VH-VL binders against Protein ImuA (imuA). Designs and how they scored, part 5

Target 1, 244 residues: Protein ImuA (imuA), of Caulobacter vibrioides (b8h429)
Amino acid sequence: MEAGTRTPTPVLSFGEPSIDGCFPGGGLPLGGWHEVTGAGLEDETGAAPAAFVTQLIRGLTDRKGGAVVWVARRADLFAPGLLGLGFPAARLIQVRARDEAETLSLLEDALSTQGVAAAVAEAEAPDLTAGRRLQLACEKRGGFGVVLHRRPYGGRAGGKPRLVSGSASFSRWRIAPAPSGPPPDDIGLGPPRWRVELERCRGGRPGGWILQAQEAGHGPHPFRLVSQLADHDVAAAEAGRRFG

## First folded at step 7 (VH-VL; framework fv_guselkumab)

Design a39 (from f2 with light chain Y33W)
Fold by ESMFold2-Fast, scan of step 7:
Structure a39 (fold): chain C 244 residues (1-244), chain A 122 residues (1-122), chain B 111 residues (1-111)
Amino acid sequence: as target 1 above (244 residues)
Amino acid sequence: EVQLVQSGAEVKKPGESLKISCKGSGYSFTRYWIGWVRQMPGKGLEWMGIIYPGDSDTRYSPSFQGQVTISADKSISTAYLQWSSLKASDTAMYYCAREGYDFWEGYYFDSWGQGTLVTVSS
Amino acid sequence: QSVLTQPPSVSGAPGQRVTISCTGSSSNIGADWDVHWYQQLPGTAPKLLIYGNSNRPSGVPDRFSGSKSGTSASLAITGLQSEDEADYYCQSYDSSLSGYVFGGGTKLTVL
């Protein structure tokens, strides 16, 4: 819109070459949308993917500022914005949707809204038309979009297997919890850790890592790399498959 | 079978208004973006804008923002391209095209209308 | 004007191979947006020929192929036939414009 700058390709750097090297631009693209799901069926009913997303978005808002919109269909699927370390509750706008179609529509509306830095919807995979609408919304205002696949009750309504549709997301992530590190003084548990797998990335390559939450003031990035996963070659082979 | 049928050729004078149409059939009209593409005589293709008929969300090329209006009437599966005041430089073939589906690639046009020739002369 | 650069014309003899280049920038092809190709026969609307860099729609013969490298893409046509005489357009998406971009078109003449 503004003369001189239209839609630059800003990225969220993790500050780790093994992660940033997976992306064509040296980081996770911001003016786009991404998918996050649990690594296994049990993880899809847990809080680890939502906690990871919250921490990632906290890192973005620490740098950029702006509001974060979180859209969910049911109260039991609604993740609180305080799940990550130091996430500012005052920036979180929670929106309730009546059904799946409204969830994605509200996500698009949020991403098209001035002053919104990021928006998350707890939803199933968008079809290609919805996915392209989300991408255009992200590019219009430089917003960061996330579709978070979370299933608190396990099974699908109606009993018939749902066929997943393709989507135009830039990246797809699989998240599982990992054992917490040792605390500095043996009191309580250490910071949360995740097993993070980049399953697919448009124009990039897959990878896997153990990441730990980093507190505000401990560097510019929301995560610290604990280790690279040795089985990232297996993940790379699976990256050739569409939604599973 | 997917079809896009456009309105017939138009001959206009500078300053006149015009609205041309593109009627879709053989698919769910409200679920696909419809784009408009200009081709000036002997020249290449230029994307003008797109519309999602389900909610009339419209996106324009920077070159055409404010120059034309794109709209749709989902009750009759028809998209429109409109000028409030034509100029001689608007003389061109205008195509409507449906945005295609592909898992990863996306953002291409898989079905095209036959074109509407607009001639603007003084 | 056109955002993607194509040669204005190419020519070849029947049975020959020709390639048509499409050069972009860091905001489109260089940003890993896919390249799609359209064939426009004289007096007709464009038809999708290649999508997603290298995929052929049903009905497009395998003598048409696409490839992409860096900020450029190419359309290769082998075994040229007279019915291949047409204008060919590449198309991608541009992040800085938030929209679709086309090449200027290449006129293929079969001599």
Scores: ipSAE 0.005, ipTM 0.445, lowest interface PAE 14.7, mean pLDDT 79

Design a4 (from f2 with heavy chain Y107M)
Fold by ESMFold2-Fast, scan of step 7:
Structure a4 (fold): chain C 244 residues (1-244), chain A 122 residues (1-122), chain B 111 residues (1-111)
Amino acid sequence: as target 1 above (244 residues)
Amino acid sequence: EVQLVQSGAEVKKPGESLKISCKGSGYSFTRYWIGWVRQMPGKGLEWMGIIYPGDSDTRYSPSFQGQVTISADKSISTAYLQWSSLKASDTAMYYCAREGYDFWEGMYFDSWGQGTLVTVSS
Amino acid sequence: QSVLTQPPSVSGAPGQRVTISCTGSSSNIGADYDVHWYQQLPGTAPKLLIYGNSNRPSGVPDRFSGSKSGTSASLAITGLQSEDEADYYCQSYDSSLSGYVFGGGTKLTVL
């Protein structure tokens, strides 16, 4: 087995054995980058993927100083959720990109910058070469990188999807909002819930869970486990892929 | 077939400038890093630096930072290694090599140029 | 000076097995960076022999194998042939230098 990590840096632990057990190091490497995508179109998943990423990084900011850089063409879609999740807004630097290529370039620049603890870009999947550049930037500064794949509102696509041969990310996640309980949880108003699927990670194994956000000051971890998913609902081409 | 073809041997005097080249063919030049490696006569391999031609992002070995300039011209699929003022200690074989990258399998050089011999003497 | 340590020479007769070691530190091989190996025949450019600790490129015989443990890696050559006479270099990545590092090279002599 090819278990092991290239980054000997500290990890972000979820504090849940069923999740942490998926990773060779017991958590997400902080000196690496990760991919997060919605399970469907933006009108189906809403702000759930961005809120999940925000909560994950909030957990990092509780432990580490430094700026958080968020690169997007739509900066206004991020801001309204911050107060409800306890994110340190004073540490957030929002950068507006002109197009997809600039978004990834700005992400790499942010991760290469001293004093940046984490950087997120709302962009299409980088190819292997661009992904390698992101990994080198994260390794040099110990930064935490996220590429967030966001669909257009109303489900309208902007051109044909680009085929990619694979990803250099440490992990790839698929996020959807979880079904509301009575009384229903409103995403962005009370503690949100997500259907969280880990599609792949280097040297680890996939898994799935229903997670709920923990507010700042209510423990060392950003999420609480609600339940484990019985179904492993990932694409076979990604879950079992090898180039041989 | 992937090929890296380097410029011919050079004989120079101390203090002179020099720019040697490495032309890639048989692959998408802008999607792979190109590294430069020095081999002093009778000695081992030393990594000097690496460039991504798509945006000219360049990384240097600490030993070579400020000693050489690495550049690329993507319109002609050519990478360059340049000295502003040569020293006798720059006498060596210089190789360019393409990085064969895989996140799971690491960073290695999968294709090498034939080398350019640089001789610096009075 | 080389960052990775290799023996300067190793020798064997045809048909024998030889092993070449490559020793690093906590900032490179010990940090879980992969080890790659290159073969350099006299008067020629280096050629990739092993990548990702143990993988062979197309055209490399299965007589060549690589392994890694802790802060060290090893290249094994079985069924030694006269054309294997060459210099062999290990290579990894070093986080403290933020760059690629090579071993000093091992000269294999086949008599």
Scores: ipSAE 0.006, ipTM 0.448, lowest interface PAE 12.7, mean pLDDT 79

Design a41 (from f2 with light chain G52D)
Fold by ESMFold2-Fast, scan of step 7:
Structure a41 (fold): chain C 244 residues (1-244), chain A 122 residues (1-122), chain B 111 residues (1-111)
Amino acid sequence: as target 1 above (244 residues)
Amino acid sequence: EVQLVQSGAEVKKPGESLKISCKGSGYSFTRYWIGWVRQMPGKGLEWMGIIYPGDSDTRYSPSFQGQVTISADKSISTAYLQWSSLKASDTAMYYCAREGYDFWEGYYFDSWGQGTLVTVSS
Amino acid sequence: QSVLTQPPSVSGAPGQRVTISCTGSSSNIGADYDVHWYQQLPGTAPKLLIYDNSNRPSGVPDRFSGSKSGTSASLAITGLQSEDEADYYCQSYDSSLSGYVFGGGTKLTVL
C-alpha cells in the first residue's frame, strides 16, 4: 500500500454501458495486451476478427497520437476497403515476420518503442513467460497490445494457438461475423457487424453483443450496440468460471 | 453443475477396435479443451492428448501420437478416444477432464469424468 | 516414468502435518509454469485440490496448502484426518513437450 492517491489506468471505452461495465476501469487498459480469436474454425481462418481489431484500434487513433504496428507472416488480411472506416493509413506500419518466434519478438519490440500507440501481431498464444514480457512492455510505455489468433489458411489441424489460461493478457475475445444492416444509400453493403463475446477479463465479467462498426465522424467510439446476446450464452460462460 | 459422463467399462481382445466417450453438460462444450488421461493399474496419471471441440484442434503427447485418435462431436457435446487395434498394454482406466477457464488459473483440469475401465486380455 | 518427481509414499498420524514434494526441471516448473495438485480417493476419479501453486477451489479445507520455489513445489496437509488417505498428484506444463505433465503420485497413509 502507498500513502498517495493512484492515477486511474487510461482505458479505451466502447461508450456502451453494457460493455464498459464488464471492465473494472470502464474500458480496455491502454497499458496492457489483449487476445482476439475467431469463435469457430471458419472464423479463425476468416477476416472478421482482424476487421474487428482494426475497428477497435481506429477508436484509439482518434484519441492518441503515435504509430500502429501490425506484425504478420501473411499479407491476406488487408483486403481492399478494410481501412475504409476511417482508419488513418498513414499511421500504420506493416511488418513482415519470418516465423512465429520473430512475430512475438517484433510485437514486444514495437510495444517497447517510444511513439508506438498500439501494436498487433497475428500469432499463436504467447506462453506465460512471453506474455509477462509483453505485459511489462505495455505497462512501461502505455502501449495497447493485441495478439490476434488466426489459423493459417490450408494449415493442418493442431496448428492453432492453445485456448487456455497461462498468458498474461488482460482480456480474451471471440469474434464471428454477423449479417450487415442495410446501407444508408441502398447501394452496396452496410457497415460490418460482429458477434462479439468477451470470454474473460482480469477483475471483470464476461459478456456478449452484436456490434456494428461506427464510421469516423459519428462520435468518439468505434462501435454501436445492435443487441445483447441471449441470457443463456452469458450464463454458460459464467457457469464455466467455477473458480472465479 | 459442470459434469463429464463417460461410457461404461469395456472388456476386449487384442486386435479389436474400440471407441469410448465423454459427454459434457452444464457448460458451453465448444469453449473448453477436453483432455484424456490414462492410469494403468497401480500406476500414476499420464496425459494422452487434448482437443478443442469448437474446431477439433487436437494435440497429442509424444507417447500417444499415432497410438490413439481423439475426436469430438460438438452437436452432442461428446468427446471420443479411439483405438484401431488394442494391445494388452492398453489395459487401464481412462479419464476425460475439462481444462480450466479463468484468466490466471493456468494449465490445469478443473472437472473430471468418472473414468472408463478398459481391459484387454485374451 | 514421470517428468515430475514425487516421493512414492508418505505417512502420518491423525492431527500431524505431512508435506509432499514435486520436483521438476527448467522446461516446466523452472520455466515459471504453475503447479496444480489433485487428490484421488481410493476407487474414485482425481479431483482438483490446489491450482496455480496455492489457490484452493471452493470446498477444499484450509488444511491443504501449496507452495512453489525454483524448480520444486510442495503440498502441505495439516491436522491430518483419516479421510485424507489418498493418492496425490502434482501437475504442470512442459514447454519442451508442449503438453501437460504429471508427477508419479504419492500415496498418503493415515496411521
Scores: ipSAE 0.006, ipTM 0.441, lowest interface PAE 13.6, mean pLDDT 80

Design a42 (from f2 with light chain G52E)
Fold by ESMFold2-Fast, scan of step 7:
Structure a42 (fold): chain C 244 residues (1-244), chain A 122 residues (1-122), chain B 111 residues (1-111)
Amino acid sequence: as target 1 above (244 residues)
Amino acid sequence: EVQLVQSGAEVKKPGESLKISCKGSGYSFTRYWIGWVRQMPGKGLEWMGIIYPGDSDTRYSPSFQGQVTISADKSISTAYLQWSSLKASDTAMYYCAREGYDFWEGYYFDSWGQGTLVTVSS
Amino acid sequence: QSVLTQPPSVSGAPGQRVTISCTGSSSNIGADYDVHWYQQLPGTAPKLLIYENSNRPSGVPDRFSGSKSGTSASLAITGLQSEDEADYYCQSYDSSLSGYVFGGGTKLTVL
């Protein structure tokens, strides 16, 4: 069935019709959780996925009060450059988890906490049960959740993520840096740019874009559209087949 | 549009080798796992194994480990299922099918080939 | 042998509702792995009918619906039509086998 609600769900709008049109409600649901991963090896994508997530959540905090909780297993995952995107440091609560299980538990706890507007965890894919618990936590408080997958984790992950992990996430994104500076660079020189692919969206449709970070004070939306990826792009077309 | 086109029907004798194919088109072949499913005459579906063409990572059902070899040639977007020595009990319809998600989520088959009938008789 | 249990056959008259059950165990459906359903018309390849317990691919009528509870899942077909006459298979993942598992299949006859 098409996505529909008795009560309209609050959404985070990108302010760009080609992106917002991919979602049943005209934006990412605030009472839900989402997955973000790199488009290739971590050595090839660097900090681009984390920078994209930071910019996305900054857009939320520009429009809405509340704390943002960032859960990671290692302190070095909180690169200083992420805050250089204009993220309000006073709202950021960084939490170091001891292991994968604690990371997901802390994410669920954060999303269930009054006054938390968004929470991010750097983790492997939750199983279906954990994913549904995260969704319930988001719905209870209207919180915005993100599970950020790092591949390979710290540049040393062996093997692939589990093939059969179910996901209750609303959307799944694949992020790579777009040309804006010379390699190596965590997010590129000048305004950061990303190749952004929406692979999957519950009740919606996939898409792909080149997006540029919009700095604080330059409108209510976190990104500026540079270009749409070709409409015959296979990844976007394939993701669309599952929903279309 | 996603399409999986399989090789034509085969009639073989016991002890012969065989390699059948499944050619993908309309999608990024290296991003999706390809599974192989057997259906013996008048019987149900049996999962045999799955391959990720991007790096040839292959997983087999315990029932088929050592009985068949699954491989892929990403340069021509083609997956293969092969036997070194066929048995009469290998007589079946063989389907290839694409997993519904890319390489890190694969637990159902969203697109199927038309099937390759393999008949092994003396 | 199938790992998931389905009734071998089910029948109904045009316009009626039928349900097809799929029973697993603690290592598959009971471990919260999703259930998917395929329709196989005579002489054709299987076609994905329901994925992730209850989602329909584009082109699948809303007369087909899926549900999951505990160690079991069900496929419901309302407004039964002659063209629905087919074999139906459930499918999940089994952690103890580290593999994909199918039900034995259910032959639906429209009387």
Scores: ipSAE 0.000, ipTM 0.429, lowest interface PAE 13.8, mean pLDDT 79

Design a43 (from f2 with light chain G52Y)
Fold by ESMFold2-Fast, scan of step 7:
Structure a43 (fold): chain C 244 residues (1-244), chain A 122 residues (1-122), chain B 111 residues (1-111)
Amino acid sequence: as target 1 above (244 residues)
Amino acid sequence: EVQLVQSGAEVKKPGESLKISCKGSGYSFTRYWIGWVRQMPGKGLEWMGIIYPGDSDTRYSPSFQGQVTISADKSISTAYLQWSSLKASDTAMYYCAREGYDFWEGYYFDSWGQGTLVTVSS
Amino acid sequence: QSVLTQPPSVSGAPGQRVTISCTGSSSNIGADYDVHWYQQLPGTAPKLLIYYNSNRPSGVPDRFSGSKSGTSASLAITGLQSEDEADYYCQSYDSSLSGYVFGGGTKLTVL
């Protein structure tokens, strides 16, 4: 509940009622952190989720000053997104981490730093305690946080409860590439497209869409809606996460 | 409803090869790990290994590494457990089971197949 | 392989409380890995009973509860019923084996 002198949480509107209607505030909250992963394991290794995150943050940097920090043990997967989508490279600070614990620590540090508008970490899902610390950091500075999952943990390395750790983020997204379609009257490849699934969001509802990148200088929003995915696909994803 | 249906009972001789199956339905097969668990007659449960069908990433228990092969065919939502040369000590009930959280590690099995009884005797 | 230690049997009368222990080591339960419990009725496949130490799946009555402390976990069953007669298995993850481990199983007899 908002108090009398507290300003409303800023949101990123997609400009589409089917997307914005999934969020209590009519858009994706900026003073919070979110999880993004590939729809399958091959997608997490590929560029599509990182390109989607890059486009989303590019939209934020169009309207808000400040640095963007990208923490990873592997910086190369972000570079293709910069080349293709016109991200302002001068605002990007890439930080190399040695291990997963350092990655999350650096993400928290970045989000707690004055002048950082957004921070992304390529990392495992934080446990509930770490997730709460990230949320506090985002709220304190109004920063936008993303934990980008490259792959599931693989070798069953951690005893971290995945179901509980996922609850700490505001939203969780699954991304896969979608075929680009050139305009009917033109030849050549159109802008990139993604199959975007909102698996869950705090106080809201799931959804799914095919989204296309808005090129720099085109339209007020980072994405254009191509189509809404059938309710069946979204319901199947939710049903798969629950017992019975 | 999530369902795992395993192939029928097998009676084999030592030295023969065998491949048993586990077909998933009622969920996105490529988004959940599937494990294999052995139960020898009158004994407890032993984890053998696990596979993620989306990319065939496979992990084995040290006790079963090199003794069996786990694979999956995502086009027909089926996981497999295979022996190149069976031994009498392979006589057991074999269960497949789905991990309880999609594509992230859930560490528990929420749905189990009915089991495949394998008897190896000369 | 029985990396986690359970008593081989436990018994109780209808309406009573029974507790089944599961003892691990520093590489599994002692490393703060979660404990899950399965019920296996005679001639059937195991069924998930408790996950993440104390959570119940839909359809599991609240007579079943789990707890974890140090290197051990416990399954408690209150108000014993004849239908509870089964084998019970604990399961965790072991970092030294990089895989799942099960207890040896406990046969519950309702007298």
Scores: ipSAE 0.006, ipTM 0.439, lowest interface PAE 12.8, mean pLDDT 79

Design a44 (from f2 with light chain N55D)
Fold by ESMFold2-Fast, scan of step 7:
Structure a44 (fold): chain C 244 residues (1-244), chain A 122 residues (1-122), chain B 111 residues (1-111)
Amino acid sequence: as target 1 above (244 residues)
Amino acid sequence: EVQLVQSGAEVKKPGESLKISCKGSGYSFTRYWIGWVRQMPGKGLEWMGIIYPGDSDTRYSPSFQGQVTISADKSISTAYLQWSSLKASDTAMYYCAREGYDFWEGYYFDSWGQGTLVTVSS
Amino acid sequence: QSVLTQPPSVSGAPGQRVTISCTGSSSNIGADYDVHWYQQLPGTAPKLLIYGNSDRPSGVPDRFSGSKSGTSASLAITGLQSEDEADYYCQSYDSSLSGYVFGGGTKLTVL
């Protein structure tokens, strides 16, 4: 055969059809970069977006070796609570950027580095040139990139973010905290929960869910589905379910 | 069919320069890393370095930094391994290999050239 | 010097099971970098046998399997056949060296 063996683009599956079904490949695309922003009623949604990103990457680290690089202007990002979700702290490399312009350059460098599985930068949205450099960097190492927007109001609550189709990430997420689940031993708070909204994904469709952190050692999926958000679930009524 | 075809065997004297080649076909050459691996007679495999032909980003093993030069010409889908001055201790089989594509599975070589035997003797 | 440690040789009779160990350190296998295995038949280039600790490329029979625990990995060959006589190499990535590392190789003899 003259046509070379085709290798499909790798994806990170959530193990949940309502989430995985939003993506053409059946999961969150790897070998590319994604945007995560806070969503909130208050000025900041606290550490919820960073905790969500950390849990997502923990799922990746359960399946793939390599370093995780976190680029930020602030050094004191990781409280014990963020890593208490079973993240392999020994694999985390924190890099402090001199200024905001340097964060995306350092992210690109990290994603181009041999032995780096994933890299996160707390930064403003990349322009077209920076976005294309990040795409190339992710492609040549198969790295998983995340740009975590430091501002909770990057796109206003209830509004759509500015359309940046040519230089946009593969996906864009809005994260807010949600009330914790029941405690495992009926003591303290249960595992953390998030209100997770997929605002856009290339070639796919938006969605929304309440997700709970999955304990380390319970398989490759970092989240458990608690519920689908009503404003994103139109299928049951249109499908004509008997008791829908 | 992914194929890596290496240049033929070389017999050289100490102090001579040498450049051997590895031509890729059956895939997008600029989108995969190409590594070089040495195997001395009767010995095991030693990683020397890798190059990404799309932008010539090159990484070397500490043991081979400064000993060899790795380069690529993307217009002819060919990677190179070069010595400025050969030593008798450079006598070995040299393999080029393509780094695997699967993000999930890490850093491995999924396709190998047939090898180039380099003999350095007086 | 090989960074990963393998026994220099292993032997078995046809139909038996053999295992080949690969021992690393905290900067490679212990840092959760995957282990990959290559088979080198006499006079040929290495061929990928196992990748990502336990996955097989198409065409590799299921009597070859891989596993990883802590700082070590193992290649198991069941139903040993004469055509399995080869050198076997493990390979991982080392963060301290920022590069690929190989084991010293294991010569498998079928008696």
Scores: ipSAE 0.007, ipTM 0.520, lowest interface PAE 10.5, mean pLDDT 81

Design a45 (from f2 with light chain S95R)
Fold by ESMFold2-Fast, scan of step 7:
Structure a45 (fold): chain C 244 residues (1-244), chain A 122 residues (1-122), chain B 111 residues (1-111)
Amino acid sequence: as target 1 above (244 residues)
Amino acid sequence: EVQLVQSGAEVKKPGESLKISCKGSGYSFTRYWIGWVRQMPGKGLEWMGIIYPGDSDTRYSPSFQGQVTISADKSISTAYLQWSSLKASDTAMYYCAREGYDFWEGYYFDSWGQGTLVTVSS
Amino acid sequence: QSVLTQPPSVSGAPGQRVTISCTGSSSNIGADYDVHWYQQLPGTAPKLLIYGNSNRPSGVPDRFSGSKSGTSASLAITGLQSEDEADYYCQSYDRSLSGYVFGGGTKLTVL
């Protein structure tokens, strides 16, 4: 270990070089905020983006104490399946927002609160000023922030210019459900799988994967790599995605 | 067009108080951070602090915490930098600057005031 | 005490290429915060020259370019002209300070 006053930047590692290599620090920064959206409309992608976020934060809770705050206008998001993979439900604080503007304010409050390890808000993309305030709140406490978009939201060069699109998040993800494998011993469905695309990452590079949830106690990482998306061209994606 | 106009040069004695100003125009003043940057004679740029006028959230460089006060009056689109008791070592050019930013490119200062020269001498 | 390290001076003749380095640490440039560059002509306020490592604001000639790798960044000026004589500052953000950090500045002299 390196001697002196230098402190390593905390990151959440996926344990997969093809994923961790997309980030400058070798993992997803904890003292920052991130955007997650569905690949289609909510009715097309179902609970897959929320389940992905829940599984990601479950990995954080294995390594860090503290509360997880979830801010939403609706109370019906947490189906049994979202918590069935060993998420510590006792650490989850659900907060009901009255409107969309309040969700981002509550997210910022949560990220600035001592004893909060992570906070999620179901909201439309914040503007650049709100995004900067979220980032400063995360840096103050080392908190992990997520803005979960119910509808697909840009962050691509196709269509809108980079400078007028989105907010100051560290990373932006696009999530869709992926077909599960056959169930073990023909009992129920196999563990959930996602088609995961990292669209943009500050100082990093985009990527795409099929990931499967790992159950609590199966190892230190929340996901298992099923495959890397072979049709994903990192250079083309970085030059800007096109909607068609 | 975005413009930041600073108050005029000041000549003060050690121990005196001073408040200098930076007036913004051509944009929504309450939606952008305003930073203050010091440049001592013949030296480089030093970030002092930054304020968000919409709610007066203020952040200071560790070197300037407790040395100065940054404030803003959003009703007249004006930010302020203030000393309770000046020292000769406060002699410098002081710039205000608006923070520009974008989703992917980080945080930078996109518009600068012309500067206020503060001279502190006995 | 500047947090980012720049050479104090650099010189070139008209038409030549010069580069100015900016070296940081793991808490700023190495933590992947972007690097921005400012030009300060004698007797004037600084002006944004490059933002987001390599982007030029409207009105900045394409002979100015920026790059970043690891804990360092560089400003390149090609086709050097007499009006380029100025001080140049790099700037990033530092996670441990939760604030903006500047380089010490580089005086460019056109011979």
Scores: ipSAE 0.006, ipTM 0.456, lowest interface PAE 11.7, mean pLDDT 80

